# VHH binders against Uncharacterized protein F13C5.5: the designs that were tried, part 10

Target 1, 168 residues: Uncharacterized protein F13C5.5, of Caenorhabditis elegans (o76565)
Amino acid sequence: EICPMDKHAICNTGHLSCTCSVSQEDEAPVPEISCNALIARDLETGNFPVVSVEFDLNNSAEALEEFPEDAFRDKISSSLRVDEEDVIVLRTSCVGTDDTLTIQFVILKKDTNSSALPFAIEDLIDAESIATRMKAMGHLSQIANLDVDTIEYTEELVDLEFEPSNLE
Key: E = the ipSAE of ESMFold2; O = the ipSAE of OpenDDE; V2 = 0.75 times the mean of E and O plus 0.25 times the DockQ between their complexes.

## First folded at step 4 (VHH)

Design k4 (framework vhh_3k1k_2; at its last look DockQ between E and O 0.08; V2 from the best seeds 0.00; counts 0 for: pae O 3.5 > 2, unsure alone 63.9 < 65, grease 24.7 > 24.2, placed apart)
Fold by ESMFold2, look of step 5:
Structure k4 (fold): chain B 168 residues (1-168), chain A 120 residues (1-120)
Amino acid sequence: as target 1 above (168 residues)
Amino acid sequence: QVQLVESGGALVQPGGSLRLSCAASGRTFSDYAMRWYRQAPGKEREWVAGISWSGGDTSYEDSVKGRFTISRDDARNTVYLQMNSLKPEDTAVYYCAADSDLYEGYFDYWGQGTQVTVSS
């Protein structure tokens, strides 16, 4: 099953790879830097505007062992007509339950590259606009063969349960 | 600038069929994902059906699945909504909408609507 999440999850493999979920205390170094390093979060609150997609896993007809990120990215990019490489996943999280998977992501503006790291809000397509578009489409009730429960704009990133130890 | 014009709305009997058209003028039609919405008297506007940029993905609101079919003809710059087995609850003004390019900001294009009435 996808939930509970394994020890950690790596997102954006091949392009801005980073650790997007850590569910066990670090006993050994994780292989990638935290996805927190990609974004210029508010220094006091840790807030950053993202699109948050919650999946209901109760109706899955098949056992899923890991989040199908490539299929997710493909569906998001084709549905919104943005480049696949501009879709950056920041969090994959089971929000305190075996039945819900939360994915939080942002989309880079056209022609934004790694020289702009850490990405500020102005480097990204407005997350509220993305969420509004996705809700209005109606054809996103299922993404990557997972049932979508909610799509929302939020500034509250899901906390990593444990901080990855490769930041130094 | 894209201008959308719906047509084909009519009064039909329950169980009947009707085909709506949405003709686009302006920029290249293939640049847009297209959607149909409807608004019944006293109700909020609701999404009905959508079709992707390429026409490969279609989607429908649950109450119309199996009865309505969305399609597009890029050569004619037109999207269609074929409505079969019509019910009185399908009575509404139907609107066509085109998704804008998110890289250029969030502003969808909308038509003026066409009235569908399913009665008696």
Scores: ipSAE 0.258, ipTM 0.611, lowest interface PAE 2.4, mean pLDDT 80
Fold by ESMFold2-Fast, scan of step 4:
Structure k4 (fold): chain B 168 residues (1-168), chain A 120 residues (1-120)
Amino acid sequence: as target 1 above (168 residues)
Amino acid sequence: QVQLVESGGALVQPGGSLRLSCAASGRTFSDYAMRWYRQAPGKEREWVAGISWSGGDTSYEDSVKGRFTISRDDARNTVYLQMNSLKPEDTAVYYCAADSDLYEGYFDYWGQGTQVTVSS
């Protein structure tokens, strides 16, 4: 688990990472910001097919302060023979008390400018093809010392742009 | 670009072992990830095992984990499927498949299959 039981996760949308913070239970039941929401700044508004990787944190010997994004992107790019800059991590699950961490990502087509935001679905490699290939040929048992449980293709709605200064 | 030919299929008794081979022709065999699939009579084709282009990552369908092992020998342009503790449910035509990198588009190259029958 990335957070203690008395804390809840807060996403840094500018850096796609989560940190643990105090509970707001005495105020609103839950924070307004969901760490599980897609980061809209990287994608155009709409429904996007993404690759979801579910990690089992039950065997993690140390607390995760943030997702090891660089190691993840390096392993994905090496395993699938794509450029590391084309691997875009969109969302890190920040469940606080859960033993499962879910990472959602996309891969840009070759020669797509990785700085030309927001990306359209036409700029992305087919997520079903990526997930199928990872499950069949490159299903990763570990990435950055994290155990991989599941790799799936999912559809996600991009409906809100997050800014750190506009959160809580 | 690759062409695939499977071999090693046979009739074996339950509990027996068999090794399937998939010989690839084409200069760039080491650039392809390789997979094994099977298809039993009256059923859809099922993924069985996969191995990355580097050979460093392997994956298996749950019903064959611990019994089957996929490996590759790039010097011989061959991928293998070692099948142990065979069950009647493993009876199928086994196919090997290869794919290029994702940037070239999603293309699968398939062999013609080799028949495995597990029966007394």
Scores: ipSAE 0.174, ipTM 0.439, lowest interface PAE 2.8, mean pLDDT 70
Fold by OpenDDE, look of step 5:
Structure k4 (fold): chain B 168 residues (1-168), chain A 120 residues (1-120)
Amino acid sequence: as target 1 above (168 residues)
Amino acid sequence: QVQLVESGGALVQPGGSLRLSCAASGRTFSDYAMRWYRQAPGKEREWVAGISWSGGDTSYEDSVKGRFTISRDDARNTVYLQMNSLKPEDTAVYYCAADSDLYEGYFDYWGQGTQVTVSS
């Protein structure tokens, strides 16, 4: 099952591939860089504006072993009419419950260079607007065959369970 | 560009029903997700309902769930809002909105609105 997550999860592809969930059960160092490295977070709070989707795993028809990220990104891109490569997943978490999966993501602006890391707020489409539009479009029911419980804007990133140093 | 024209607004008694229509111009109606909003006197405009591009997904604000139904007819370039069990609190100007993608901006097109009044 997707939750609980006993291992680290790798999100995104290519040069944006990163660990978006890290468990203490994982070997140190983590094989991929943290998704925190993809964004310029607030220096004091660590916060960053994101869209947060909460899935209800109990009501989902299909039992999955892992989060279907590709299907998720495809649904987001097709629904919001953005390039799939601009959909960046930053968190995949089951923290606090085995019945709920939380995905936090952002979307790059069309003219944003995806190689220009870390992404700043001005490089991204406004997350609050995205969340509002997703709700308004009727995407509160199901994404990637997972039942959506809530879609919300938040600046609070879900904490990683474990943040080992990847420095040798 | 898309032009939206709402119709169907009227004065009705509590418990009554109305069906609003929003006709879109152009040939690319299916390229837009459609939404209904409303603005009551002295209040901010609020989202009421939305329907996806294909019509496969619908969503509603909590206060209208079970009473309102959004639907679309792409062949007629029209989105509808069936409103049942109307309440005085539903009194507002109802607006239709079309949304193409996030790259084009926040809420691409709006109608002029249609007045719905629910009163005894």
Scores: ipSAE 0.101, ipTM 0.495, lowest interface PAE 2.3, mean pLDDT 86
ESMFold2 (binder alone), look of step 5: mean pLDDT 79; pTM 0.800
ESMFold2, look of step 7: ipSAE 0.206; ipTM 0.554
ESMFold2 (binder alone), look of step 7: mean pLDDT 79; pTM 0.802
OpenDDE, look of step 7: ipSAE 0.026; ipTM 0.392

Design k5 (framework vhh_3k1k_2)
Fold by ESMFold2-Fast, scan of step 4:
Structure k5 (fold): chain B 168 residues (1-168), chain A 123 residues (1-123)
Amino acid sequence: as target 1 above (168 residues)
Amino acid sequence: QVQLVESGGALVQPGGSLRLSCAASGFTFYDYAMRWYRQAPGKEREWVAGISWSGKDTSYEDSVKGRFTISRDDARNTVYLQMNSLKPEDTAVYYCAADSDLYTGYPSDYDYWGQGTQVTVSS
């Protein structure tokens, strides 16, 4: 059976904002900042190379109120042998009546200074390579107890609802 | 059985060039990042260069940047190190290593290692 969209509260948040965690040395609490402050987007198009993962929320036993970001980052970091702190989720979005959750993320190269914002493309592991590797991994058909439908390289970021503090 | 076989090491004059090859077998080569390391007599093994599984990302130790180029040929399961403008301090045994890391740097405990190939830069 197909799970109705209203079973997954996360899809009803309306993409109000995107807040990303940036790892700090000495295991201090990770500061939360706007995802738009983390990456050097093309100013005209808004494009930036990311990995896009689409989850099929059908057949989920429980309704999701929040994306399980820590479990996602743990699975990605252990599967690709990167540090969990280098996995940065930039966008979360739901797609209409298809009950699909889209996650867009990047992975920092080892020893990238997390305080050197915004990150340039050369600070990141090539997103197309990540997507290609993940597609080859059969065990990534499920991440954080969610069924993976597609993994793609894309330069198109999901738009966020207007946030005035990000435009000062 | 996993095997990495280095070749191409030789005696060369300062300022010369040399290309090292590392042939891999027994594993899915295109799934692995490949690295070159070197070890001079009486010194610790040091990282020299690395290339991601896709070949799109390369990294180099500062002393070899601009002189060495790492590349890979997935159809031949081979990684190369093109060494230009060789200096006496480049004299070492060069080792090939494979790991699943997306970036290069410190060796992983699960790196597969070859037996090494000797490069000597001397007049």
Scores: ipSAE 0.005, ipTM 0.212, lowest interface PAE 10.2, mean pLDDT 69

Design k6 (framework vhh_3k1k_2)
Fold by ESMFold2-Fast, scan of step 4:
Formats: structure tokens, C-alpha cells, sequence
Structure k6 (fold): chain B 168 residues (1-168), chain A 124 residues (1-124)
């Protein structure tokens, strides 16, 4: 099982499928599944404002084998009129006690040099603006066939040991 | 449903001042960046000024920097363009537009919605 964020993030918790099962009314909650310690290889170390989308899995009677990241990125990019390649998913987590799937992502500014790794906060579209605009869009009540419960911007610590001199 | 209505256009003499208003309805105004464009006879529509959704960031085309000021009043769902030291070259129909892309990340080639425009004529 591979973490669905593997192409965009460093997951150091082993081979995580980053999947969760929706609990039934009489069943115990599923334990949290996350990529934990290292969020992204593409961002410099530090605190970043990111967009957090919380999905309500309570009305789903299925286990998620993996997060539909490509469908998610396609929906976000088409709705906000940004390039799909600029949508970077940083983290996928499922909190068993709440049956909530949380996705955290950022969007690169248009024409950002894809070789300018690691990206700085100045290379990203303002997360508060993204979250605010998404809330205004009624058609984003569902993304990738998942019910959207909450959209907010949150501060996240990217803990990545990056050696810029090695990328020259 | 979505409407943008410009007003304030007039005939003014060179060196004069004018304030344009754009009243928005049919959407949550405070969530969108807004822009002003203008179009002179026989010319393409050109960008004039932009303001972020929060009002914290503004930008201007070089020929109007220092003379024009864009602002917004979210309580009134209105964006303004204060034009000072007007020149004959500023003669155009002025349009406001709702940014269909995120302001800080993109300079969109096209917007979701445009107003009908308001005529500004600068001549003696």
C-alpha cells in the first residue's frame, strides 16, 4: 500500500495506503491514518498557510482504498481556473473518531518555474483567498464524489531537511 | 443574476478629476478580486487597475500609476476608481470586471463577468 501523496510528499510512516473506512453507526471508529512527519519535498522548511478541506465520510458505506487525488486536483483546477499541475496535495489524513477525511493542499502561481524547488511561500497563491473563494462556490459542496464539510486555511509546519546547494 | 453596474463617467477638462463607481450584485462581493479596464475607440480593451479580495493589495498599469487609485467598500458592494490629473489619452469607456482567477496568482485573459461600461471623455 502506497501513500496517495507519495508523488508530492515524503511519507516517513512506512507504506501507508492513506486509506480509511467509514464507521457504521454501531461500529468503533477507524484509527487515524496520515503521512505524519514530512509533508512535502516541494516546499521549503517552515510554516505555510495551506487550504484544508474536510470531507464528511459519515454518509458513505464504503472503505476508501486510496484518495482520488487526480479527480480532486482536476475539480479544484477547473473550478478555480488554475493549471492542474499547480495543485499540490500535501497531506491526507483520516481521523477515526470523527469519520472525517482531511486534505491539505497549496496552489502554485501561474508560470512558476517547476525547477525552482523548494518553493517558498511567495510562489504560492494566498491560501486564505483560495479558501474564501471555494466557500463562495456552491458547486464545491462535493469534490471527487465526496461530501465537503469544511474549507479553511490553516498553518502547517513543513519539516523537511533541504539542501539548496545540492540542487544547483 | 450576477450584475456589475458602472457609473460616474462624464466629460471633464484636462487636469480634472473624476470618481467611477461599480455596484455589484448577485454574488458575495467580498470574496472576489475586482479590476478596471478601459477601451478607447479603435483600440483593444486594456487593463487599468486591480484590487485584491481583501483590499490589501492594489496594482496599476504604468500610464496611470500615481494618478488613479482603486478602492473598495464591501459594506456597499462597490469598487471605485479615483482618477486625478486626467489627460486626453484617458478618454475611453471604463469597465469593471469580477476576477475569474485568483488575483495574487494570475493575470486572467478573460473574466467571468463584465459591466456595461461608463464613458469618460477628457477634452477641452
Amino acid sequence: as target 1 above (168 residues)
Amino acid sequence: QVQLVESGGALVQPGGSLRLSCAASGFTFSYYAMRWYRQAPGKEREWVAGISWSGGSTSYEDSVKGRFTISRDDARNTVYLQMNSLKPEDTAVYYCARDSDLYTGYSPEEYDYWGQGTQVTVSS
Scores: ipSAE 0.005, ipTM 0.170, lowest interface PAE 10.7, mean pLDDT 68

Design r1 (framework vhh_enristomig)
Fold by ESMFold2-Fast, scan of step 4:
Structure r1 (fold): chain B 168 residues (1-168), chain A 123 residues (1-123)
Amino acid sequence: as target 1 above (168 residues)
Amino acid sequence: EVQLLESGGGEVQPGGSLRLSCAASGFTFSDYAISWYRQAPGKQREWVSTISWGGSTNYAESVKGRFTISRDNAKNTLYLQMSSLRAEDTAVYYCAADSDLYTGYRPEEYDYWGQGTLVTVKP
C-alpha cells in the first residue's frame, strides 16, 4: 500500500511512554499533503526509497499529547534543504509494547525521467545520509525529547503509482 | 555570481596519474551534487562521476576502479583522482553543478559548467 497512515503514537504529557492509536478513531488534523496529492504530483516517479526511523519513547523526559508530524516534516525539510511539500510521511506506528515509535517517509524528486539518469536518483539521498542528517539536526530531540543516538534506519522502495483495479 | 574553475590537467604517460580540482564560488557548495564530465575531440560530453551532497559516489563503467571523486566542503572544492590513465581518457574535463536548490538534482540538466581542463594521455 502506497499510503498506510493508519496508526499514530499519542504521547501523554509527563508520561514516559506513548500509546498507539488509529488516527481515524481520533479527531486529528488532516495533513496538508495527502496520498491523493502525492499521486497527482508523481504518477510518473515510480519507486522511491523509504526511510524508516525508530525512537525509544521510554527514554523521553517528557511526552507530547500527539506525535508532532508537521514539526517532523518541517525539521526534515529544513535540515535536508528540500521543499516541505516534497517530504511525505507515509506512516507512524508503534512496535512492541508502545515503547518504540516508527516513522516512515519519502523525499520526492522533481519531474525528471529518472530512468535516463546515469545513476539511480536515490543515490543522491540515501537512507544513511538522511539518518546522519537527522542525528545532526538536534531538532527531533527538541520537539520530542528523543535520544537521537537510538535512531535506527532502514531503506525500502515503495511504488508510488496506483495500479488500476483489475476489472477481471 | 556562480563560478566553477577546473585545474590540474596536463600531459601524462599511459598508466600515470593526475588529480583534477574544481573550485566553486557563488553558491552553497555543500547543498549540491557535483559531477565530472569529459569531452574527447569530436565527441559529445560524457558523464564521468558524481558525488552527492551526502558523499555518495557513482562512476561511469569505463573509469570505475581507476578514478576517485571526492569533495572538501570547507574549501568549496571538488576533486577527481585519476590513476591507471589510458589513451581513451584524453579529453577536456569539466565540473558541473545543478543550480536548483530545492527540487533535487538533475545531473543531465546542469545549469553551471566550468571552463574545463585538458588531460592528454600520450603513448
Scores: ipSAE 0.000, ipTM 0.161, lowest interface PAE 12.3, mean pLDDT 59

Design r2 (framework vhh_enristomig)
Fold by ESMFold2-Fast, scan of step 4:
Structure r2 (fold): chain B 168 residues (1-168), chain A 118 residues (1-118)
Amino acid sequence: as target 1 above (168 residues)
Amino acid sequence: EVQLLESGGGEVQPGGSLRLSCAASGFTFSYYAISWYRQAPGKQREWVSTIWSGGDTNYAESVKGRFTISRDNAKNTLYLQMSSLRAEDTAVYYCAADSDLYTGYDYWGQGTLVTVKP
């Protein structure tokens, strides 16, 4: 029995989601990279531009236990014609409610070297350009079977959690 | 050398009409999706409309039903027919073309000013 309240399970955790993988021509995908290693920490400002997608969960018929990140990345990469490995989801958040889900993501420039972690802001495709193009695409009114309410360019404060503390 | 050149802007009264043109050179125009953007004084650049290489069109909600985008591939020219103009449509209008996001929208025109005043 799937209960309608389960559709908000992903919002109840406040979980930060980050994946990044690079596969070689005949190799298996590399392990996931944590958020702490992905973005360069700016000790002075802490800000970096992201694309924020707000989903309306009120009409969702399917119970969600986790965000469908792979389906989201597949839809973004195919729609914007970028490599799936360059689409990085940084955060999933309910922003104090259980009826809206906000996804924040960035897209790496083509041929960005994964060993150059943490990525500099200059290695990212301009977030304002991404948001503007997504707004132009009517077929992005739904992503991964979730209803899209808004798509915005925003500047976020880089948390101390983005430090590469898990690197040896 | 890729170039986009907008024309047709001017001053018009509320409720009036204008037709903007964008002449393209230096690339195979028919292969590109091409868009109109606008930037009002003191505001961020806003997407207005896109026409895809196959002829399909998309419009911002604020202009839907009032503006019509079209293209003439034989003339390498993009058009924006604007009707029922409002004061809020006052902006510099740009046309833009790029092959993908990895190019970073580096094919922009210089813009043409549209002013809607009484």
Scores: ipSAE 0.053, ipTM 0.318, lowest interface PAE 3.7, mean pLDDT 67

Design r3 (framework vhh_enristomig)
Fold by ESMFold2-Fast, scan of step 4:
Structure r3 (fold): chain B 168 residues (1-168), chain A 120 residues (1-120)
Amino acid sequence: as target 1 above (168 residues)
Amino acid sequence: EVQLLESGGGEVQPGGSLRLSCAASGRTFSDYAISWYRQAPGKQREWVSTITWGGDTNYAESVKGRFTISRDNAKNTLYLQMSSLRAEDTAVYYCARDSDLYTGSEYDYWGQGTLVTVKP
């Protein structure tokens, strides 16, 4: 699910997951298939470092049906020399009417059982190291045909504010 | 630990061409993404190009269409074919192996690099 400026981020209560939904009065929301949230094994929910990538969607000609997660993970894994199954997208979101899409992800250490949830912080590659390397690799100015605006790390998953449509 | 040796630099006139080589010794680099970086006098290091272990390539906007990166895994050698060279391409060029994030290392540069001078 892509989050252009006519969509709003929805954060599920009780889960660390957000999706972008079209603001529709009488229609069912789009399925939550591109936004996952994981609880770290030995940490409270959301209290672990992640890499945050912000995309500028202003140059997108059309709204995307789904976030291209496989292309994103493939680009990250090939650029950073890690296994694709170790790249875990935790959250996708948009902010207001800025046409900004934010992706938060982590990378599991090699030989970690990627099916074993929740993940412990000790099983994650240091997020600051990931963000630093991505910034040094100027060729990551585009990922999955989306323009990258910023790459940062955060000390924990961030809660996203859901903003209702200004139509109502 | 891999030792990388850059070569092929020299003086060239604007519009000219050069081919840089980066030879690895010790451990092979066939399993790694390898990049070219450059540092012009008074500037920070700038990424130029990357080639993945599978052969996929990426280029900085300033060199797209003019530079071509390639590798020969059997010879443990990386190449940068440079064409239509400009004065602003004058720099020391370094090759760097993509360090394994699983081991906690970052990009490393080896040796003195190779100097490319485009004379006006």
Scores: ipSAE 0.069, ipTM 0.352, lowest interface PAE 3.7, mean pLDDT 65

Design u1 (framework vhh_lunsekimig_d3; at its last look DockQ between E and O 0.08; V2 from the best seeds 0.00; counts 0 for: pae E 8.4 > 2, placed apart)
Fold by ESMFold2, look of step 5:
Structure u1 (fold): chain B 168 residues (1-168), chain A 123 residues (1-123)
Amino acid sequence: as target 1 above (168 residues)
Amino acid sequence: EVQLVESGGGVVQPGGSLRLSCAASGFTFSDYALYWYRQAAGIERELIASISWGGSTNYVDSVKGRFTISRDNSENTMYLQMNSLRAEDTGLYYCAADSDLYTGYRPEEYDYWGQGTLVTVSS
């Protein structure tokens, strides 16, 4: 109810636009390509190193109708001193919970050609370093007016629920 | 007017210990990831230890368990405690600082470098 997942979500802009969340398989075909297409995931596991941010939605004063991606990107980029265009959101998910929003993202290295898809791990800033720096910052307890519960490095992407295994 | 100054280098016998310091000035120390590099004669500079803004540490395998990197943001100083020193640890030890997440472990792109302090492990 609080979660912003009415149907599906499109993240990023331009040639990087992709489906970062799908709910209830109510659109076939999905209107935009999966964000899986942006990254060179492990073919056997589907794993890829990302930063995972979980938001606690219980204290949100208002229902969250859509993820405030622009505010999120702005806060991340200004806090980490990177270009907004280099912040790539791969997942926005409330799967399994009504009161938690999970955002998974990566950041392009400065010399990465953003048109050279799919991105390999070597094209991206080390996700563990990003997560470590964010955890050390005292002012990231709230991002885009949402309360941050956890910030972690992980290699496990949240599945896009309409298609198990999340394969190409 | 940024300055990184290494100190604590010297001659030490195998099995001995040495503590290096890297004193920083002219920038906001807490905004920087910090690194120790070692350069032995005839080879390229090698990363040996790093410490993030939040204090997370990394080490190359050859020094794990023997070296400890640490930082004291109130004193603007990074340290390298070196124990169980070996002849192979001989070289120039440099500290480096980088605030730009884009750089990663690219030493040619770090913001600042010290001038180095010599460590010689010999009898």
Scores: ipSAE 0.013, ipTM 0.312, lowest interface PAE 8.4, mean pLDDT 78
Fold by ESMFold2-Fast, scan of step 4:
Structure u1 (fold): chain B 168 residues (1-168), chain A 123 residues (1-123)
Amino acid sequence: as target 1 above (168 residues)
Amino acid sequence: EVQLVESGGGVVQPGGSLRLSCAASGFTFSDYALYWYRQAAGIERELIASISWGGSTNYVDSVKGRFTISRDNSENTMYLQMNSLRAEDTGLYYCAADSDLYTGYRPEEYDYWGQGTLVTVSS
């Protein structure tokens, strides 16, 4: 269940960004990942299930300057037959010396009245169902021109490590 | 031949129990969310229970605590255990399978429907 918080952290300052390494050899290009402005909360006492998608950046043809969130949401929407506005990206994690980008997201049930954190579990599509369906779809080996390495779900929203770190 | 076949319906007295089964032929349940719908005489079909790919369950309030939905992907069968049956539980029970993640949103567009099994609760 998701715990309501007294305070909200606003990430619309305008941009929240981190730096992600494509390769560790010869000072390879280091793309900056922009975590598009979202209303966020400090979830220290709350939890809710999410889907995590890990992208392998080792085969990227060019430096990634910004995460293509709209393209990601469009691909999820069309592939899973859900409304784009119901696909909510919660976290983007990219480690400066790691070639892996991790996206954590949820999908709201049809006709949910609010898209603001924290979410009630009853307003979310079961994360295990989303991950299972995605794994069954062969054409989801790439999303937004990025190679998908793993798709998993968790019972709670997990803080991911950043280095250099993204700004909270 | 692709079909869903319900079984286990019958006549039972108030307070009794029944277990309904829904078996798939020609496709695999593991790729689908599964549903039990009920239709009483003169009333539109109502979603009473659902089970997701991951096993998450949902029930209409009138059956919570009395009915249990479950799935067995290895046997390609879904079940509805019905306890403490009431006269208002009388109706045709339909199973359905759909790949849509919006549970219960567009039943007219579901991938598969069974033909229904009759449950009658009377003395």
Scores: ipSAE 0.332, ipTM 0.576, lowest interface PAE 1.9, mean pLDDT 73
Fold by OpenDDE, look of step 5:
Structure u1 (fold): chain B 168 residues (1-168), chain A 123 residues (1-123)
Amino acid sequence: as target 1 above (168 residues)
Amino acid sequence: EVQLVESGGGVVQPGGSLRLSCAASGFTFSDYALYWYRQAAGIERELIASISWGGSTNYVDSVKGRFTISRDNSENTMYLQMNSLRAEDTGLYYCAADSDLYTGYRPEEYDYWGQGTLVTVSS
């Protein structure tokens, strides 16, 4: 089962690898820096514009133990004709129900240096536009073989439940 | 001159199959996302399938497992393989093309449309 998450979730690869979910069930230390370190969030609210995809796990995810992030990123990449490496996952969350998985992600602009951390809004393709386009590209009922319930633009990042130090 | 021309429509019995084609000309086909719409009598036109620039496909639930959208960029042609046809699949089928990455779900803003091909599923 993908949810509930028994372990911390690590998202992305390479130098952008980061913790995109902290599990309450996992007593182990957070192995990576928080994905919060990748973005310049609002200093007061912690908000940041993202695309949020909510998956229904009742039928499509029975055989999956983990979120198929690579397949997800590949689908986003191929659908929007962007580089897969520019698709940055910031959150994976099962908060609220074991039957729902929320993925929040952004897409770097083509000319953005992936090493120029933290990413600001101007480094990203407009998340609202992305969400709108995704909705327009047929009824996105499935991504990475998971049933899509909703696609939306939001500035509210789901809580990591724990904020590890990003100073190192 | 830009053209999208649908073909392959006709009369078929329930459970039968049809293959629709959408032949494109006058624009860079590979740079466009492509869509199949249909309009039944008395019903608003609906999106049923899409294929992205990179070949990613999506379907409306009512056609999942029965319809397959594909594209051949070398031939500037999009296809819709329709299997296990039902009476409710009857309608005028349109192909459309859109290159705008930021266009919302607003088919009225799509770049190009075909004139449609009629599919009739009847016993």
Scores: ipSAE 0.032, ipTM 0.265, lowest interface PAE 6.4, mean pLDDT 88
ESMFold2 (binder alone), look of step 5: mean pLDDT 79; pTM 0.787

Design u2 (framework vhh_lunsekimig_d3)
Fold by ESMFold2-Fast, scan of step 4:
Structure u2 (fold): chain B 168 residues (1-168), chain A 118 residues (1-118)
Amino acid sequence: as target 1 above (168 residues)
Amino acid sequence: EVQLVESGGGVVQPGGSLRLSCAASGFTFSYYALYWYRQAAGIERELIASIWSGGDTNYVDSVKGRFTISRDNSENTMYLQMNSLRAEDTGLYYCAADSDLYTGYDYWGQGTLVTVSS
């Protein structure tokens, strides 16, 4: 039995998960179960390049209740030998699939005067250089217990097709 | 004094093998990730292979299965074993070590020339 009498089951298509809603007409989109770690952020777009890391959740060792941002930043900072406080996660999203989590982030230069958006591009470490070094480091096959599928840089922040507006 | 010195370059026939060495001094070798870069005539320098301080390795697709990167922390030396060499492998091969992304690549070798010709 999935739901009490006053609620209806809402299931993610293809994700083997259901949640209970008080009304189907008033229901919010159901988050993809493979993206339990998804975090929405309201960001400036088109102003600076970012590093993009895609995780294959089908092969991940654990189910996540939230994105492990501190563990991600710790792994990135220790692997690249930068200060953890300079690793800024800008967006986490599920991209058009039920098994892929995408993280977009930047790294601030050591003596940066501002940590607030929008960042000045001269205060950011070059995203291409970050992505190139991460690809060179063979041990980055996993970050925060998530299997890394793709590491790349993009010329700008990209809006993903689904952003949960009211989730943890 | 920090130094990276490459050796082992030379002329080899297509299908042949060559072993490059990168001898390091003046820093704690085991702490650093190390890289092999290649620069062919008229082409920008490209990353060919890397080895992390813990031994994990990565390669560009064009050399995967033919080249093997390794390190000997007791001798402060990194190697590139090059097998099944092709004409397009011709170029200057550089070893590099870095401190962090804030400073960029901190140490570079002088390069060693590899020529694959028939």
Scores: ipSAE 0.142, ipTM 0.417, lowest interface PAE 2.5, mean pLDDT 72

